# Designs tried in a protein design chat: VHH binders against CLA biosynthesis isomerase (cla-dc). Part 32

Target 1, 281 residues: CLA biosynthesis isomerase (cla-dc), of Lactiplantibacillus plantarum (Lactobacillus plantarum) (p0dx41)
Amino acid sequence: MASFIASDQDVKNFLTAPSMNDQEGIGFAYATDEAVLKALIPAPLKLMAPVVCGYVVHMGKPTFSAPYLEESLFALVSYKDKMMGAYPINLLLHGPGAESGVIAGREGAGIPKKLADDIELRRNDNSATATVERHGKTLLNVSWTAGELNDPSIMKQFAGQLALGKEAEMNSFFYKYDIDQHEDGTNHFSNVQLVATQLRSLADQVEPGNLSIQLESTDDDPFGELKVLKPLGAAWFHFDTSVMFNTLKLDEVDAATTMPKLLTGRYDRSFFNPKAATYII
Below, E stands for the ipSAE of ESMFold2; O stands for the ipSAE of OpenDDE; V2 stands for 0.75 times the mean of E and O plus 0.25 times the DockQ between their complexes.

## First folded at step 20 (VHH; framework vhh_vobarilizumab_d1)

Design n4 (from k3 with D108S E110T; at its last look DockQ between E and O 0.04; V2 from the best seeds 0.00; counts 0 for: pae E 14.3 > 2, placed apart)
Fold by OpenDDE, look of step 20:
Structure n4 (fold): chain B 281 residues (1-281), chain A 125 residues (1-125)
Amino acid sequence: as target 1 above (281 residues)
Amino acid sequence: EVQLVESGGGLVQPGGSLRLSCAASGFTFSSHYMAWYRQAPGKGRELVAGISREGSTSYADSVKGRFTISRDNAKNTLYLQMNSLRPEDTAVYYCARGDTFYIRYSGSYTYFDYWGQGTLVTVSS
């Protein structure tokens, strides 16, 4: 019988080893303005290259939700030259499982996730396209054509992460924080922490190809800030499994210097100004 | 530094033969998939023939039965024997270094990351 009361077993199993299984779609990379990208990376993370990476994928069998589509833009970063990984700048989700995905990511792992209005991912035999829409704007238009990469040198950077048939471990860096409302009604951020979520993934398909990509901006989703200077490449890929198996607390960081870089990926401008509106209903 | 240097191009009459060579250096030649590409005037670059590390060969339909790709690992050299040449074979021919990924349930995929400067082959009467 359905109940508002969770069982003890359910509580124990809450988001245990969340896994994004059967994910498939387009991965891509392009060169961008280094200064701009660096400015978006919070300390103490260090940018590794002036490259923006991203994906649009169908999450077919997540363990925590129904299927959904997900878009992400992320940078390659290092932590104290000890750990390398991805720093997601934003994630947008769409589909039946999108709500759960957003909630799980935000509350569970501090992931900057928002809901898209629409995400489409289509593939034919030798090409694929994806579009991401939010607030009436197509923010991302990406295409993959099987064959040669725009810049083959980029494979050296990704080959380790996309090893076929072998489990690979990856780090994703996120920032967690608390929100505290004071007596005067204002909200303050506290306990800002850098964490590294460790993922174990199994890629069973990777098909390199040419990238075409267009980005647009809204006030709430300034994708265009990350200008495409040069497309580097794309790949169609499939991960059989991708499990978040551990999260490391790395550092506590200063809220005043960090939060300005975190808010846009998590909130719309309406959170900062009740009169702000960047979409038409 | 990876280098691929093509040679053997030139003018040949229709029905004639030509043998192209590609001298490879700066990498372990025997560890890579190798291929020949060509680019005709006004057209895009196209794959002509490929040869795996183990010597397995593949050809574009347009050249199948006429062209033969081979390799000499001891000499770090790739070859393309072209017989029964046609005017439509006129192009700059490029040597390419490749690598192959195994895709579960889908087979193998080959990508290329280096090309030579090319050698011109002109087939004309």
Scores: ipSAE 0.014, ipTM 0.313, lowest interface PAE 8.2, mean pLDDT 90
Fold by ESMFold2, look of step 20:
Structure n4 (fold): chain B 281 residues (1-281), chain A 125 residues (1-125)
Amino acid sequence: as target 1 above (281 residues)
Amino acid sequence: EVQLVESGGGLVQPGGSLRLSCAASGFTFSSHYMAWYRQAPGKGRELVAGISREGSTSYADSVKGRFTISRDNAKNTLYLQMNSLRPEDTAVYYCARGDTFYIRYSGSYTYFDYWGQGTLVTVSS
């Protein structure tokens, strides 16, 4: 019979490394205002380029949930010139596995995940379109058309495409934190730390092309703050495997200077603005 | 301007062989990663085989041991020898040019910026 008590074997299985196998969709990059993007990057990470990268993908065979669709916008950053990689600013998830994906990502590595109301990803022949909807607006509308990149020379400097048929190792940076209560019921932040997750990924399809992208904002998801100054390019890609094989603890960081840059990735306005309406669906 | 012109497609029986060629012009052929892609009706474009500027090859699992990619840098020509053909190999085959760049922390990468018009390969009994 089902039980609220997990078996010892269930607990052991829970501790296995997560994989994001059979990933497919649109990756893209665009130039944005450097000062605006830099301001979003918490110390000690440093922005490497005034470029926003992102994707809308189908996560076909995650090891922790049913399949789901995922959107992300991320910056390219370095940690003390020792490590370089992605700093995701947001991730929105939709589909049957999405709730589990949000819980796993937030609790495992502090990944700034929320649920979207809808994500669509469609490909026909040599073109594809994706949309991400939340709280009454289409936050992201992106398309890829196979062919020339919008700006091939700038893409060489900032966006890597994986060598086909070879595993590549990549870093993603996150800030983990907890919210605990004091004895008087007020909240405080604890365990605010910078971590890096290391992924080993095998790409078996990468088709570059032209990017068309539009962003919009809601109060809860101000995607339009990251203005599209120049679309740089897009690609349709497929990762056969992608395994988080390591997590590194890099620094403990100051909550007062860091948390303002982290809260909106996990929480909506209603959590911290008493004049914001609660959204119940 | 960059041009990639495929030839050698056609109708073959299962188990047969075919050799595709791709004539390249308008760029320094020897400086680029080159690949063959294919697209079956209603399917996405998939990598079949790739060859680096230094001659290192890679293959999709579905074609390993049956297909051989090669290049002749003196003739600016890319080849795909296809043996033991199966009905599922039916597709339009595209020659693709890659460009390689270095990202400091993760090594070199290839992206594909030009494709040819394609050549149809049909495998049927």
Scores: ipSAE 0.000, ipTM 0.177, lowest interface PAE 14.3, mean pLDDT 84
ESMFold2 (binder alone), look of step 20: mean pLDDT 82; pTM 0.814

Design n5 (at its last look DockQ between E and O 0.01; V2 from the best seeds 0.00; counts 0 for: pae E 16.7 > 2, placed apart)
Fold by OpenDDE, look of step 20:
Structure n5 (fold): chain B 281 residues (1-281), chain A 124 residues (1-124)
Amino acid sequence: as target 1 above (281 residues)
Amino acid sequence: EVQLVESGGGLVQPGGSLRLSCAASGFTFSSHYMAWYRQAPGKGRELVAGISREGSTSYADSVKGRFTISRDNAKNTLYLQMNSLRPEDTAVYYCARGDTFYIRYSGYEYFDYWGQGTLVTVSS
């Protein structure tokens, strides 16, 4: 019978080895302004290339939720020149499992996730499209056409992660923090820490192709800040499994210098200013 | 060129049956989701039934239990078996091609090609 009290076994099993299984959709990369992108990367992470990577995928069989669609933009970064991985700038989720996905990601792993108004992912034969909408605007429009990459040199950056039939490990860097309200009603960030979540994934389908991409901005989702200077490529892909099997605590960092770079991916402007208008319905 | 050609429409009495066919050409039929739509006079186009490439089916509530959508991939043909027809089933019925892959949770139109339609009239 349903209860507000979780069993001891349930507590023990809470978010055990969360896995995003049966992922399918469009992965992409494009060149952007290096200075702009670099400014978005919090210390001590270092930008590896002036490239924005992203995906729009269907999570078909997550272990922690119902299915959902997810969009992400991320940078390639390094930690102390020894750990390389992805730094997600934002993630938007939509669908039946989106709430659970957002909650699990944010509370469990410090992932900058928000809910989209709508995400669409379509494929017909050798072409695919995806759109991401939030607050009445299409923030992302991406298309994949099977064939050659816009720039074949980009494969060097993804060759290890998209190897067919081979398990690949990757790091995703996130920042976790606490929020403490003081007696004067103000909230303060504390215990800001950089973590690396380790993922093991198995790709069983990868189809390279030509990328077309368009970005738009709202105050809450300034996708356009990461302007497209040059499309580099796209791929239709399928991951059979993708498991988060470990999280490393790397560093505690300064809140004052770090939080300005973290807030937009996690919160709307209404959090910063009660009078801020987000959109007109 | 993608083509969808419906056939099998006609005049039938209430309680009668019809079988519609849609001949598809110009694309890999077996890879696509397919659907039947209908448009009654003075009304908007509405989804009647859909079928995945694997054969999973869905139906509008108004036709559930009476209509059956099916496909023959070897013949590139979509079918709609309509039983226990009612006057309110009177409409032009359209065959529609869906996507090979489509995910959207906030209401969707995922069909990109349509046939010319076939008229079904249910009248005593």
Scores: ipSAE 0.490, ipTM 0.760, lowest interface PAE 0.6, mean pLDDT 93
Fold by ESMFold2, look of step 20:
Structure n5 (fold): chain B 281 residues (1-281), chain A 124 residues (1-124)
Amino acid sequence: as target 1 above (281 residues)
Amino acid sequence: EVQLVESGGGLVQPGGSLRLSCAASGFTFSSHYMAWYRQAPGKGRELVAGISREGSTSYADSVKGRFTISRDNAKNTLYLQMNSLRPEDTAVYYCARGDTFYIRYSGYEYFDYWGQGTLVTVSS
């Protein structure tokens, strides 16, 4: 039975690694302004390509919540030329499991998650669309149509893709921090550090195709800063399993130079602009 | 034409050692992430070990401390030294080439070429 006091077994189960099973949706990539993207990447991470990658997915069987929809835009980065992976700039979540997903990600690895007002993901036969809405605008509108990538020369440069049936291990980089209150009531940042989460994922469906993508900005979510200079391609995919099997603590970092690059992905203007007010019911 | 050719497999007793080699040709070997995968009978392929262009390594937990991946860029060859072999290590071992440009759908790494594999059997 439910209780405010969790059992020892409940605590043990709470500490197990999360899985994001039955994950399905649109993945995409586009070229953007290198200087703009590079400026968003906190040290010691370094940008590896002037490309924004992203997705809109349905997380069908997460172990920590009911299902939810998730959007992300991320950069491709390296840590000390040793580890390469994703640096998510934002994640927006919507659906019955979304609140739990935000809390788990924020507390577990400092993942830049906020709640969207609405996310829609729809597929019919050989095409799919997704939209992400927050605070009065559609921030992201993406479409995938099965077939050729927008830049077919990239496909011809690489051998035919075979991603199915293998587990792939992936790094994602995040910055964790604490917010502590001083005895005088003011806040300060502490324990600001770079972490990497390592996921093991099994893809059983990948269907490449053409990307159509439009970004828009609000004061709280300036997605349009990451301008689409050239769409590169999209795919419809399904991961049967995706398990976070490791988290690495990589570096302590300076709060003064790092936190300005973290706040917008995690908070709205009302948290740090006293002249900003938002009333949404 | 890209080719990856594994060798060095065979039958060994538990606790024994083998060294696998993967000869690469038809591409700039030094510019690619390389990995060893294995597939046991009736199971999916699993990552065993990976090595970056610069020599940074990673290992599956099940082989850490027993297996060592290495590369010789001058010889275009990838290696896997396998020590303290167990019956559970029985599998076909595959050499895999990572894509030189890291564009990822849904945040996974991908490989565009595999070798034919070499069988490793650990039994008494």
Scores: ipSAE 0.000, ipTM 0.131, lowest interface PAE 16.7, mean pLDDT 83
ESMFold2 (binder alone), look of step 20: mean pLDDT 83; pTM 0.836

Design n6 (from k3 with E54T; at its last look DockQ between E and O 0.87; V2 from the best seeds 0.00; counts 0 for: pae E 2.8 > 2)
Fold by ESMFold2, look of step 20:
Structure n6 (fold): chain B 281 residues (1-281), chain A 125 residues (1-125)
Amino acid sequence: as target 1 above (281 residues)
Amino acid sequence: EVQLVESGGGLVQPGGSLRLSCAASGFTFSSHYMAWYRQAPGKGRELVAGISRTGSTSYADSVKGRFTISRDNAKNTLYLQMNSLRPEDTAVYYCARGDTFYIRYSGDYEYFDYWGQGTLVTVSS
C-alpha cells in the first residue's frame, strides 16, 4: 500500500541518475543580436557565438515521469575558456509528465523550467512543425524541411558533436540558489552557484534541413527579445538515450549581479509586480 | 502517387457485423498514423477510430467496445471490424492517412493529407 513515508528502496531509486530515453523532435539554430544575447549571460560564463540554439522535442520514455514535450532556447557558452556547453535561457514543458519534469529540474539543478499551455510537434514525410503556446500567444512557431541548411557553414560546427551510433558528452550550465527568509518575513538570495550538468547522449537519427522560425513575446515570456536575424538550419533528430550522469559545482557567484538575469526564465511577472497577476487565457 | 481504396461496405441488419478494409499504396504505410472517419447524410465527417504506427488505438465514444481498428503493415492494409451495428452507424466510411509523427496532449488530431473515396455502410432492416 502507498504511504506518505517512502521506503528505503524508494529513496535509493529516487537518487538514481535520470535518463531521457526516446527523445525525438526538431533542433535548430539562428543568428541573433550579439549585444542582446551577451547581456543575458551571467558571469562568469562567456558567450561563444551570437547564435541561439533550441529544440522542441518529445521525451518519450523519461525514467522519472510520464512522457512530455519540451521546448528550449539556449546560448553556446564557455566557462573559463576550457569548458563549453549550452546555457538554457528557458525551458517550457507540457504533457502528463511535465509537472514532474519541472519539479525535478527546478529542485535538482536550478533549470529554468515553466509549464506551457500547449505544445504541438508533428512531422509528415520530410517536413515538420512545432508550436509552443503560453499566456495567450504562440511564443514559438518552428518548421523544418529536410534538405539544404539555410547556412551550410554551421554543419562543420555541429557535425563533430552528433555522430550517429556513438555517445557524445556535453555540458549544460545552470545557476542554483536558495531563497531564505529573514525573521521579519522578507526574503534574500543565498548560495548562488554556477553548476554544470554533464549529459551523455546517443543519437540514432539526424536529418538536417531548412529552418523557418517565428518568435513572439508575452509579459511573462519575452521570447521576441531573442530576435531572428538569420535562420541557420534545423534538423529532425532522435536520441535513443540521454543521461545526466554528473553535476559539477563550478563557482559561487554574486547574487546582486546574477539574479536579475535568472528570474524571468523561472518566474512570471506576478512575482515582481503585484498588479500583474490576472491572466485571461 | 498515394492511393487509399476502401472496401467491405454494404447493407446489414441491426446487430450485424461488417469488416472494412483500406488498401494503401504509394507511400510507406507502416510509418503513418491511420484513421477511419465516417460521414452520415447531412452531417460533417466524424472520427471513428485511429491507430498509430506502433499499433496504439483510439476510438470515438459512440463506437467503443463495438468497433476494432487494426493494421497489417505487411499487406499495407487498414481494417475496421464493426460489430453490433446500429442504424446510427449508417454512413460513408473513409480511410485517412495522417502524419509520420504527431504529439499534442490537448485538442483533436486533424492533420490528414490523403483520403479514400469511401465505402457505404447501411444498417437497416
Scores: ipSAE 0.341, ipTM 0.773, lowest interface PAE 2.8, mean pLDDT 89
Fold by OpenDDE, look of step 20:
Structure n6 (fold): chain B 281 residues (1-281), chain A 125 residues (1-125)
Amino acid sequence: as target 1 above (281 residues)
Amino acid sequence: EVQLVESGGGLVQPGGSLRLSCAASGFTFSSHYMAWYRQAPGKGRELVAGISRTGSTSYADSVKGRFTISRDNAKNTLYLQMNSLRPEDTAVYYCARGDTFYIRYSGDYEYFDYWGQGTLVTVSS
């Protein structure tokens, strides 16, 4: 019988080794303004290159939810020159499993996830396209055409994430925090922590190709801030497995200097200003 | 060259049955989503049924329980079995090629890049 009370076993099994299996879609990279991108990276993380990476993928067999589509833009960063990995700036999810994906990511790992209005991913032979929509605007249009990369030098960055036929480990850097409401009704951020989530993935399909990409902005999703200066490349890929197997607590950081860079990826402007919700869907 | 050739249309009485075929050539048929559309006189083209490469099927509400879409990948052929035909089923029926991969959870958007010439189905007493 269904119950609001979880069993002890269920509690023990809560989000155990969450895995995003059967991922398929477009990965891409493009050159952007270094100063702009650098400004978006919270301390103590350091930007490694003026490159924005991203993907639009179908999560076909997640262990924690129904299937869903996911978009992400992320930077390549380092932590104290000891750890390298991805810093996701934003993630948008859409589909039956999107709610669970957002909740698991945000509450479980501090991932900046929001729900998209619509995501489309399609492939026909040697070409693929993806679109991401939120608040009545297409924020991202991306296309992949099988063949040569726009810039072959970007291969080394893709290779780090898309090692064909071999298990690859990758760090994803996130920030977790608490929200505390005071007696005056104001909310304050506390216990802001940098964490590194470790992922183990197995790519069984990687097809490099030419990238075409367009970005648009809304106040809530300023994708255009990360201007495309030069497309570098794209790949159609498939991950058989991708497991989050560990999370390291790295540092506690200053809330005042960190939170301004974290909020947009997690919240709409209506959170900051009740009058900001002026869009029409 | 991609080709889709429909056949099997004709005149049938209400309550009757027809089986449409679409012969595909010039591409890897088994890799593509396929669909049947129809266009009645004076109306727009509408989706009738779709089938994935793995055999998952979908139907318009108006034909559910009466029509069956199927495919034979070995023969590069798409089929539409139409039972319990009604006068409102009268239309030109088109075979359409879809994508090799397609995911969208919202809306009724469908992308097809090749179409057959169509075959006329007339249901009349």
Scores: ipSAE 0.612, ipTM 0.825, lowest interface PAE 0.6, mean pLDDT 93
ESMFold2 (binder alone), look of step 20: mean pLDDT 82; pTM 0.837

## First folded at step 21 (VHH; framework vhh_vobarilizumab_d1)

Design p1 (from n2 with S31D; at its last look DockQ between E and O 0.58; V2 from the best seeds 0.00; counts 0 for: pae O 9.2 > 2)
Fold by ESMFold2, look of step 21:
Structure p1 (fold): chain B 281 residues (1-281), chain A 125 residues (1-125)
Amino acid sequence: as target 1 above (281 residues)
Amino acid sequence: EVQLVESGGGLVQPGGSLRLSCAASGFTFSDHYMAWYRQAPGKGRELVAAISREGSTSYADSVKGRFTISRDNAKNTLYLQMNSLRPEDTAVYYCARGDTFYIRYSGDYEYFDYWGQGTLVTVSS
């Protein structure tokens, strides 16, 4: 019987670890302005390379929703020179499972997820393209062609992370926070903390190739700030399984210096400017 | 050596039904996105329906609810079930081979590299 009150069993099932199974699409990397990228990385994380990594993928069998398409841009970072991993700057989701994916990621780990208006992922034989559209522009247009990378040195840099047929563990770093309201109605941030989610993933298909990539900005999504100085390479890949099996609480951080770096990936201009609105139907 | 051979066209009265088939050979049928197009007299080709390798379907607005695309990967055959036919459905219907992977929930990107010779469907009283 449906109810606003969840059963005890429903609550237990809700707490089961999520998996992003049957993930397939384009992964890529490009060089960007080091100073610009470094400035986006909140302390205590440190940028490891002046490289933006990203993907456009189909999440075919997520355990928490219907299927959806996802885009991400992320930096490679270190925590105290001991833990290395991804710091996602943004994620855009589209499809029947996208709303659930945004809710789960935002609430569960502070993941900077928003909804795209449209995502397309297409492959024909030895080439593929993907586009991500939001609020009047194509924010990302990426192509992969099987063959040589734009810069072959990237293979050595990343080869161990995508070993075929073997599970690999990776950290993804996020910042969580609370928003509290004072008696005068104004809001304040509290409990701003760095966390790491840990993923165990099995890649069973990796086809390297040449990257072509174009980024555009809107007021809500300033992707063009992460300029493409040099395409480095792309790959078509498939992960059979990808399980978020752990979340570590690492540090509490200062809100005043951290929150300016978190808001744009999570909120549109309407949160900052009452005269700002975007409507796409 | 890619071959697409359509069949099942003919003359039918308004409100009637036809089932078109497309026999595919010379490639791994199950790896490819497939579609039906049509060309009415004096008009360009237009998309009717498309189907992904995984079985996801899309339809032109003019045929939604009346036409059904399907595939049988074991028989290398693409189908179009056409119900509630109207005079404006009169056209040559073409089978087309598309991409090896395609996902889009809002609409379709329609680049196809091989086409059949077509089968004529005439809807007339």
Scores: ipSAE 0.231, ipTM 0.731, lowest interface PAE 3.9, mean pLDDT 88
Fold by OpenDDE, look of step 21:
Structure p1 (fold): chain B 281 residues (1-281), chain A 125 residues (1-125)
Amino acid sequence: as target 1 above (281 residues)
Amino acid sequence: EVQLVESGGGLVQPGGSLRLSCAASGFTFSDHYMAWYRQAPGKGRELVAAISREGSTSYADSVKGRFTISRDNAKNTLYLQMNSLRPEDTAVYYCARGDTFYIRYSGDYEYFDYWGQGTLVTVSS
């Protein structure tokens, strides 16, 4: 019988090795303005290339939730020239498991997640399309057509991560923080920390192809800031498994310097501007 | 050219049975979700049953337990076995092809892109 009381075992099993199994969808990369992208990367991370990477995928069998769709835009970064990986700028989720996915990611791993109004993913034979909508606007349109990449040189960036039938490990960099509500009712950020979440993934399908992509902005989701200068390529892919198997605490960082770059990926403008909630869904 | 051709409709008494067939051509049948829709007089078109590429099925509540959707990929044919027919089942039944792959979790969506001409099923005493 269902109960509001969790068992001790449940507590122990809370978000144990979260796994995003049966991922399927479009991965993509495009060239963007280097200066703009660099400005979005919090210290001490360093941008490796003026490229935005992203995906729109169906999470078919997450271990922590019902299925959901997820969009992400991320940069390739390094940590003190020791570690390389992805820095997600934003993630939007939609579907039955989206709420759980957002909560798990934010509270568990410091992932910048929000809920989308809608995400749609379609494939017919050798082509696929995806759209992401939030606050009444299509923020992302992406299409994949099987065949050659727009720029084959981009393959060197992903060859290791998308090797078929081979487990690949990758780092994702996130910033965790605490929210402290003071006696006066104000909220403050504290204990801001850079972490590296390590994922082990197994790709069993990768189909390169041509990318077409369009971005639009709202105040809450300024996708257009990451302007598409040149599409580089796309791939339809499937991950059988993708498990978060480790998290490294790397550095504590200054809240005042870091939080301006973290807020948008996690919150709408209404959180810090009472007049900002003017969108129509 | 994509073609869907329904057959098997007709007049039947309440409690009777019919089996509808949909012959598919012009595409790889096995790569697509398929569905049966129906449209009764004066009503909108409604989903009756759907079947995935792998054979997973779903049914409208009104036909659950009475209708069975199936497919034969070798014959490129979709079937709808209709048992315990009722007067309210009277409608034109349509075969529909779904996308190869489609995922959406919000609201109603147009998942199916091709339709047959339909076959009339009349349940009457």
Scores: ipSAE 0.014, ipTM 0.288, lowest interface PAE 9.2, mean pLDDT 90
ESMFold2 (binder alone), look of step 21: mean pLDDT 81; pTM 0.825

